# Miniprotein binders against b1l550, part 251

Target 1, 279 residues: b1l550
Amino acid sequence: MRLPEELLERARDIHSEAPSHRIKLDRVGSFGLKVPVEFKGFLLLAEADVWVSLPEGRRGVDLSRQVEAIYELSNPPKDPFSLCREAAISLLEKLNYADSSGVSIRFDAPLQDGESLKYYGVEISSIASDEIINKIRVEILGMTACPCTAELIRAYKSSEIAATHTQRSLGILEVSTKAEHPDPDKLASIIERAMSSPLRTYTKRPDEGGLVIRSLSNARLAEDVVREMIHLFLEEFGHLPEDTHILAAVRSMESVHMHDIYAERSFSLDEIRKEISSH
Below, E stands for the ipSAE of ESMFold2; O stands for the ipSAE of OpenDDE; V2 stands for 0.75 times the mean of E and O plus 0.25 times the DockQ between their complexes.

## First folded at step 23 (miniprotein)

Design ms8 (at its last look DockQ between E and O 0.92; V2 from the best seeds 0.76)
Fold by ESMFold2, look of step 23:
Structure ms8 (fold): chain B 279 residues (1-279), chain A 82 residues (1-82)
Amino acid sequence: as target 1 above (279 residues)
Amino acid sequence: DPVKEAFKYFMEAYRLIQEAWRLLRKGDVEEAAEEYEEALEKLEEALEIAKEAGNERLIRMIKKMIEWVKEWIERLEKKLKG
């Protein structure tokens, strides 16, 4: 029940007091909020986190103002990127004692897969301080085939028969930029194209064989998947600001090993251009 | 509250920048440049108010965005000439 207004005016504002230990906090927020978003014609229920920095002289965050920053902008539902960026700005306005704010929004993005849909993971964030930095992370599963095993089998049998093991691999692209968030479908496409073949929601016997054959004809080391992801990223997004930061990675769930294999490279556009032009 | 008023103009400018991004995706370079120019106007208003309020953090934020917007206007004007 709502408390009487007279009582609320008599009570101390605990959050505005100084704390007993004057220690700045980097992220104080509300996590796991449910927000509606509209993504490419789909109405999705996304999960959001909101936070601000808290100076050493302030005991707590005004929680109602913090949550208000995102929920006010969530009705009517709109694209998650505008919601994310605008909520980060709104947090700084509503909680003016903070020197930075952040919003993250997570959802499973639907992607057309023939006559069906498949899904891949998207997490976007916006951090507002002196500048606004927009970050997106995309994760999508694909299939990889091992070239080392393929070569060993070829050499052992002295035959033209292509054979090797295949496995599911999780590809990751993470981009931080001052510009708009990159289109997650384009990032997902880059990851899938770098792999030996895509994974499908379902396959029929003829289609299943085709996917395996594509994987065998396009066998790649995890290291080379990452290199191909970088190459394809530069073709699509080389126009972004030079200080844009990228992480490209793959985690292979190896079928013949007890452990996963992992490869990654982090770089800025400036750094990778210098590296490539020096070879 | 002057700080809230400055944020209002800043948000308006940022929404124009987001519209410019959408226009650029469609290939509408001239219209995008017009949105950036309007955003700059809103940012200059926000900066004036922030200076009157003495809010140094907000002043830095607005100045950084102004520099970013001016850079983009220049890029788009070059594209239109070419």
Scores: ipSAE 0.688, ipTM 0.905, lowest interface PAE 1.3, mean pLDDT 86
Fold by OpenDDE base, look of step 23:
Structure ms8 (fold): chain B 279 residues (1-279), chain A 82 residues (1-82)
Amino acid sequence: as target 1 above (279 residues)
Amino acid sequence: DPVKEAFKYFMEAYRLIQEAWRLLRKGDVEEAAEEYEEALEKLEEALEIAKEAGNERLIRMIKKMIEWVKEWIERLEKKLKG
């Protein structure tokens, strides 16, 4: 049932009214939208959040315009990076009362694993105000082997490759920059290379054995993994603006404990360069 | 609507910047520089329109983007001369 258009002329625009309390809101929008995106030749259904700021003198946001902004740009489906950036700008255009806008797009990114696929989690965001800030968060699972237990076992029984416990670990890289979003595949690769070994979707017996041996030969603490991630990141992305902000983190789901081990470092490129140069 | 027109030029400029980034990923530095120069022209047009419209926010956005594009061009020029 569609309401008669004549009724719309009589209805108050509730969103444009003055609020009872004149308070600015930072983010008002629609969360959990589904939008199609094209990523590496795959058509994916991504989850999206869109929002704008609301000035103190306006009761509500025109949410329909927000939804229109992202869907207009998502048809036909395009890469999520340009979609995110352009949608953020479009929101400011469509909602002229907003001082800032934001878009976040989340999906599982396919990653080739031999003849099969594995995946990593990605969240792409753009915030538009006086500046446009691009943010990307990548999460991928890998495997870590404990060097401490390996050392204990080596001390007990001499072995060329000491046995140790292994566990799944979640590596996280979050990058905020005024430049282009960093390549998520490269970020995922950095995380995997920083761990003892990558995970595989499937393994045959010889491959499984090789994977475990690799892990044992590259035993690393969670702290080691984070430091390695930072090192590899600087090698690959050192060309980004100096004010680029990075979060590197690892959550290790310890196999011998009921709890997880967590390590992180937050830094800007200029900060970390100064730190490393001082040693 | 001058504001819409200004945003049109701004969006066009930003698409050119995105194209420049694509070209840079391919190693096409000279072509990327050309895209940035075109983006700069679009931004300058956007700025004039935005000034006429009196939209202070958009003016700030455009000015900041102009600063960035100029910086990027400078970086590319150094790379091309080196």
Scores: ipSAE 0.713, ipTM 0.910, lowest interface PAE 0.7, mean pLDDT 92
ESMFold2 (binder alone), look of step 23: mean pLDDT 85; pTM 0.820

Design ms9 (at its last look DockQ between E and O 0.95; V2 from the best seeds 0.80)
Fold by OpenDDE base, look of step 23:
Structure ms9 (fold): chain B 279 residues (1-279), chain A 82 residues (1-82)
Amino acid sequence: as target 1 above (279 residues)
Amino acid sequence: DPVKEAFKYFMEAYRLIQEAWRLLRKGDVEEAAEEYEEALEKLEEALEIAKEAGNERLIRMIKRMIEWVKEWIEELEKKLKG
């Protein structure tokens, strides 16, 4: 049932009214939208959040315009990076009362693993205000082997490759920059290379053995992994603007404990360069 | 609507910037520089329109983007001369 258009002329625009309390809101929008995106030749259904700021003198946001903004740009499906950036700008255009806008797009990114696929988590965001800031978060699982237990076992029984416990670890890289979103595949690769070994979707017995041996030969603390991630990041992405902000983190799901081990470092490129140069 | 027109030029500029980034990933530095220069022209047009409209927020956004594009052009010029 569609309401008669004539009724719209009689209805108050509730969103444009003055609020009872004149308070600015930072983010008002639609969360959990589904939008199609094209990524590496795959058509994916991504989850999207869209929002704008709301000035103190306006009761509500025109949410329909927000939804229209992102869907207009998503048909036909395009890469999520340009979609994110352009949608953020479009939101400011369509909602002229907003001081800032934001878009976030989340999906599982396919990653080739031999003849099969594995995946990593991606969240792409863009914030538009006096400037446009692009943000990307990549999460991928890997494997870590504990060097401490390895040392204990080596002390007990001499072995060329010491046995130790292994566990899954979640590596996280989050980058915020005025430049282009960094390549998520490269970020995922950095995380995997920083760990003891990558995970595989499937393994045959010889491959599984090799994977474990590799892990044992590259035993690393969670702290080691984070430091290695930062090192590798600087090698690959040192060309980004100096004010680029990075979060590097690891959550290790310890196999011998009921709890997880967590390590992180937040930094800007200029800050970390100064720190490393001072040593 | 001058504000909409300014945003049109801004969006066009930003698409040119995105194209420049694509070209840079391919190693096409000279072509990328050309896209940045064109983006800068569009931004300058957007700025004039925004000034006429009196939209301070949009003016700030455009000015900031102009600053960034100029910095990026300068960086590319250094690479081309080196």
Scores: ipSAE 0.813, ipTM 0.942, lowest interface PAE 0.6, mean pLDDT 92
Fold by ESMFold2, look of step 23:
Structure ms9 (fold): chain B 279 residues (1-279), chain A 82 residues (1-82)
Amino acid sequence: as target 1 above (279 residues)
Amino acid sequence: DPVKEAFKYFMEAYRLIQEAWRLLRKGDVEEAAEEYEEALEKLEEALEIAKEAGNERLIRMIKRMIEWVKEWIEELEKKLKG
């Protein structure tokens, strides 16, 4: 049953009224939208959040206009980065009472792994106000080998034994910048290169042994992984604006502990350059 | 609607900026600079309309983007001369 359209002229416009309590809201939006995206030749199903600020004098947000802002741009499916940035601008146009808008898009990105594929997590966002800030977060699993246990075994059995425990570790890079979103594959590569060894979709026993042996030459604490991620990031992306903000982190699912180990560092490019130059 | 018209020019400019980013990934520095220059022209059009509409937030947003585009052009011109 469809209601008569002329009722819109008689009904109160609830959203445009003043609220009972005049309190500004930072984010009012539609979260968990499903959006198709095209990424490097793959058609992926992404999850999106859209929001705007709500001034203290307005009771509600026109939520259907929010959904229109992203869905109008998502058909046909296109590059998620331009979709994200353009939708944030479109939100400010469609909901012009807001002083800021935001869009987040999440998907699993394919990455070549020998003759097969593996996937890593990507979340991009764009926040539009007087400025447009583009943010990307990449998460990918790798392998770490403990240097502390390796040293203990060396001391006990001399140099004839090279052994330690290994475990999965989740590496995280998050970048906020005025410039374009960094390439997620490059961020994923930085994280994997900072680890002791990559994780593979499938290996035969000789190849598996080789990965473990390789990890011994790159034995690293979680702290070392974070430092290496920062070093590699600066080599690849040191050209970004000085106020670019980075978070580098590792969560290690330690095979010999009941809890995860976590290390992180956040910084701006300006901040880290000053820190390095002071040493 | 002048606010919608200003946003139309702003979006056109932003799409040109995104094309400039794509060109820079290919190493096409001269072409990227041309796209930024065209984006600047669109932003100046957007600014004129936003001022006529009296929309102060949109004026600030456009002015900030103009500032960034000029900085980006300057950096590319240094690259071309180097």
Scores: ipSAE 0.699, ipTM 0.908, lowest interface PAE 1.4, mean pLDDT 89
ESMFold2 (binder alone), look of step 23: mean pLDDT 84; pTM 0.813

